# Miniprotein binders against Checkpoint protein hus1 homolog (hus1): the designs that were tried, part 40

Target 1, 271 residues: Checkpoint protein hus1 homolog (hus1), of Dictyostelium discoideum (Social amoeba) (q54nc0)
Amino acid sequence: MKFKAKISKASILLKTVQNIMKIYNECICHITPDKLRFIIQSDFNDGMQVFCEIQRSLIFENFTIESLSDNEIQFQLDLESLRRVLQSATSNGVSDIFTNLTKVRGGPVLHFIIKSGTSGTVIFQDIPIVLLTAQQMAQINEPTLPDPLVHILLPNLKNLQKVIDKMKNISDCLKIMIAMNNRLSFEVETSSGSISTFYSGLDHPQFGDHVLSPDLQATVCVDIKKFAKVLHIHQLKPSEVVLCLYERSIIVHVVLTDIMITYYLPVLIKN
Short names: E, the ipSAE of ESMFold2; O, the ipSAE of OpenDDE; V2, 0.75 times the mean of E and O plus 0.25 times the DockQ between their complexes.

## First folded at step 22 (miniprotein)

Design sn8 (from sm4 with L21M; at its last look DockQ between E and O 0.80; V2 from the best seeds 0.00; counts 0 for: pae E 1.7 > 1.5)
Fold by OpenDDE base, look of step 22:
Structure sn8 (fold): chain B 271 residues (1-271), chain A 92 residues (1-92)
Amino acid sequence: as target 1 above (271 residues)
Amino acid sequence: SEIKVTIEVGKKRIIVFVNGMTDEQLKALMERVFEYIEKMGVREVEITVEADSPEDAERLAEIIAEILRRYGWDEIKIRPEGDTVHITARRK
């Protein structure tokens, strides 16, 4: 098993890592010839899941991967450790970052070499990892969900974040309503009433071959703190963010150039 | 605990960050670092080990000293200073 690469877009990778790590620190990394995937599973973090896919060509140059399992490698790593590596590379100006998988006594590590183009400083960092088998990886699948009950494009995320940040101090339960007539609303309940924010004129991306009736609407409740964590993705300046409501979960699908991130949040069941 | 090793090699600086590593992993990392230094052809190195405790600093310093010896470095001096250890070595 061999993996080596030069990281060409450290800043993009750093921003991605900084956002997904807010969900959970422990992550599964899956590297294929075409894609770099980060997966955060629900079993470890109160029901939230994250599936992040990045085109390999965006992040890695001089890329080599060799494996008995179709030239794929999968491992568990600490995202904070990866963040530190990437931060070191970006803080010192233009740096070349090289990484490789190395098996040493004591277990496998990702080895990083950061060479500063200006200071002549070389930084060495290793991240301990846990290698996963192909069989183990096969058990880690993105949930196959049916068509959503309703879906809508989110408004400006930065502005939405400000709204949600105010609401999170009022209640833990965020009521989300989507109407297929281009309307989205957020509501929190207080002891004295309710606070609501309404959006109109939002687009509905086409999901599959089915067009939902404009008269269709659905409402769910989610943990506002969890939803707030997702909204930090505005820092990557996504082109489109789709909110999908299901009976038991919501999905936030983030579309970037050569990057796709999907967040899964559980719906709060009102007893 | 974050451990930082700074190695001054002539006009160049090598920084090694060690986080959550086993002793064996740390040893392997430092060996790779010294292999890199060997290629530079330097005859003197100054090493600073910064750790969260004097015990950790000393432990890492001992590992480094052992590696230096294996690579043929002589006149190894170790000077502990709280959570920091300074190492100087020369090669004939």
Scores: ipSAE 0.557, ipTM 0.864, lowest interface PAE 0.6, mean pLDDT 90
Fold by ESMFold2, look of step 22:
Structure sn8 (fold): chain B 271 residues (1-271), chain A 92 residues (1-92)
Amino acid sequence: as target 1 above (271 residues)
Amino acid sequence: SEIKVTIEVGKKRIIVFVNGMTDEQLKALMERVFEYIEKMGVREVEITVEADSPEDAERLAEIIAEILRRYGWDEIKIRPEGDTVHITARRK
């Protein structure tokens, strides 16, 4: 089993890791010949899941991978440890980052060598990992869901985050309504009243051959603090962010060049 | 708060971060570091071990000293100083 690479775009990888780790610090890392995936499963964070997929050529150079599992390697790792390595490589200068998988008496590790181009200093760091068994690998499933009830492109995320941040001081529950006539609303309520914000003129991207009637609408409630965590993704300046409502969950699809991030957030059961 | 080993070799600097490692993982990492140093062909090294406690610093220093002895470094001086241990080593 072999994995070896030079990391070519440490800054975008660092920002991606920083955003994903807001959900949970431990993840499954899946490396294939074509892509790098980070997976956060619901078992550890009250039903939230994150599936992040990055094209290999975006972040790896001099790439080698070999395994008996179709040249795929999967392991658990600590995202804070990876963040520290990437931060060291992106702070105050240009650094070359080399990584490889190695097995030692204390277990497998992801080995890093960071060479500063400006000072001649070399940094060594290992991240201990836990390789997944064949049975564990078979249990890793991204949900396969039907078409959403309703969906919409989100408005300016930075502005939306400001609105949601104010609302979370009022209530733990966020009511989200999407109407397929280009409308989206967010509402929080207490026994004393409610506060709403409305958006109109938002597009509905096409999902396959699926065309929804503009008369369709749906409303769900979610944990507002969890939804606010997802909105930090604006820091990556994605090209599209699509919000999809389902009966028991919402999905946020985040699209940027060579990176796809999908957040799953459970719907709260409420009267 | 960072536990690290700084190695000065021929006016070059190597930094090794060792936070959160078992002794076996640390030993393996330091062995790879000294494999890198072997390629430099040097006969003197100065090492500073910085830890969160004198006990941890001494434990790390002994692991490093054992690796040095295995690579033929036969003049080893160890000087504890609080949470830091200084090691100088020479070989012929």
Scores: ipSAE 0.487, ipTM 0.862, lowest interface PAE 1.7, mean pLDDT 87
ESMFold2 (binder alone), look of step 22: mean pLDDT 85; pTM 0.843

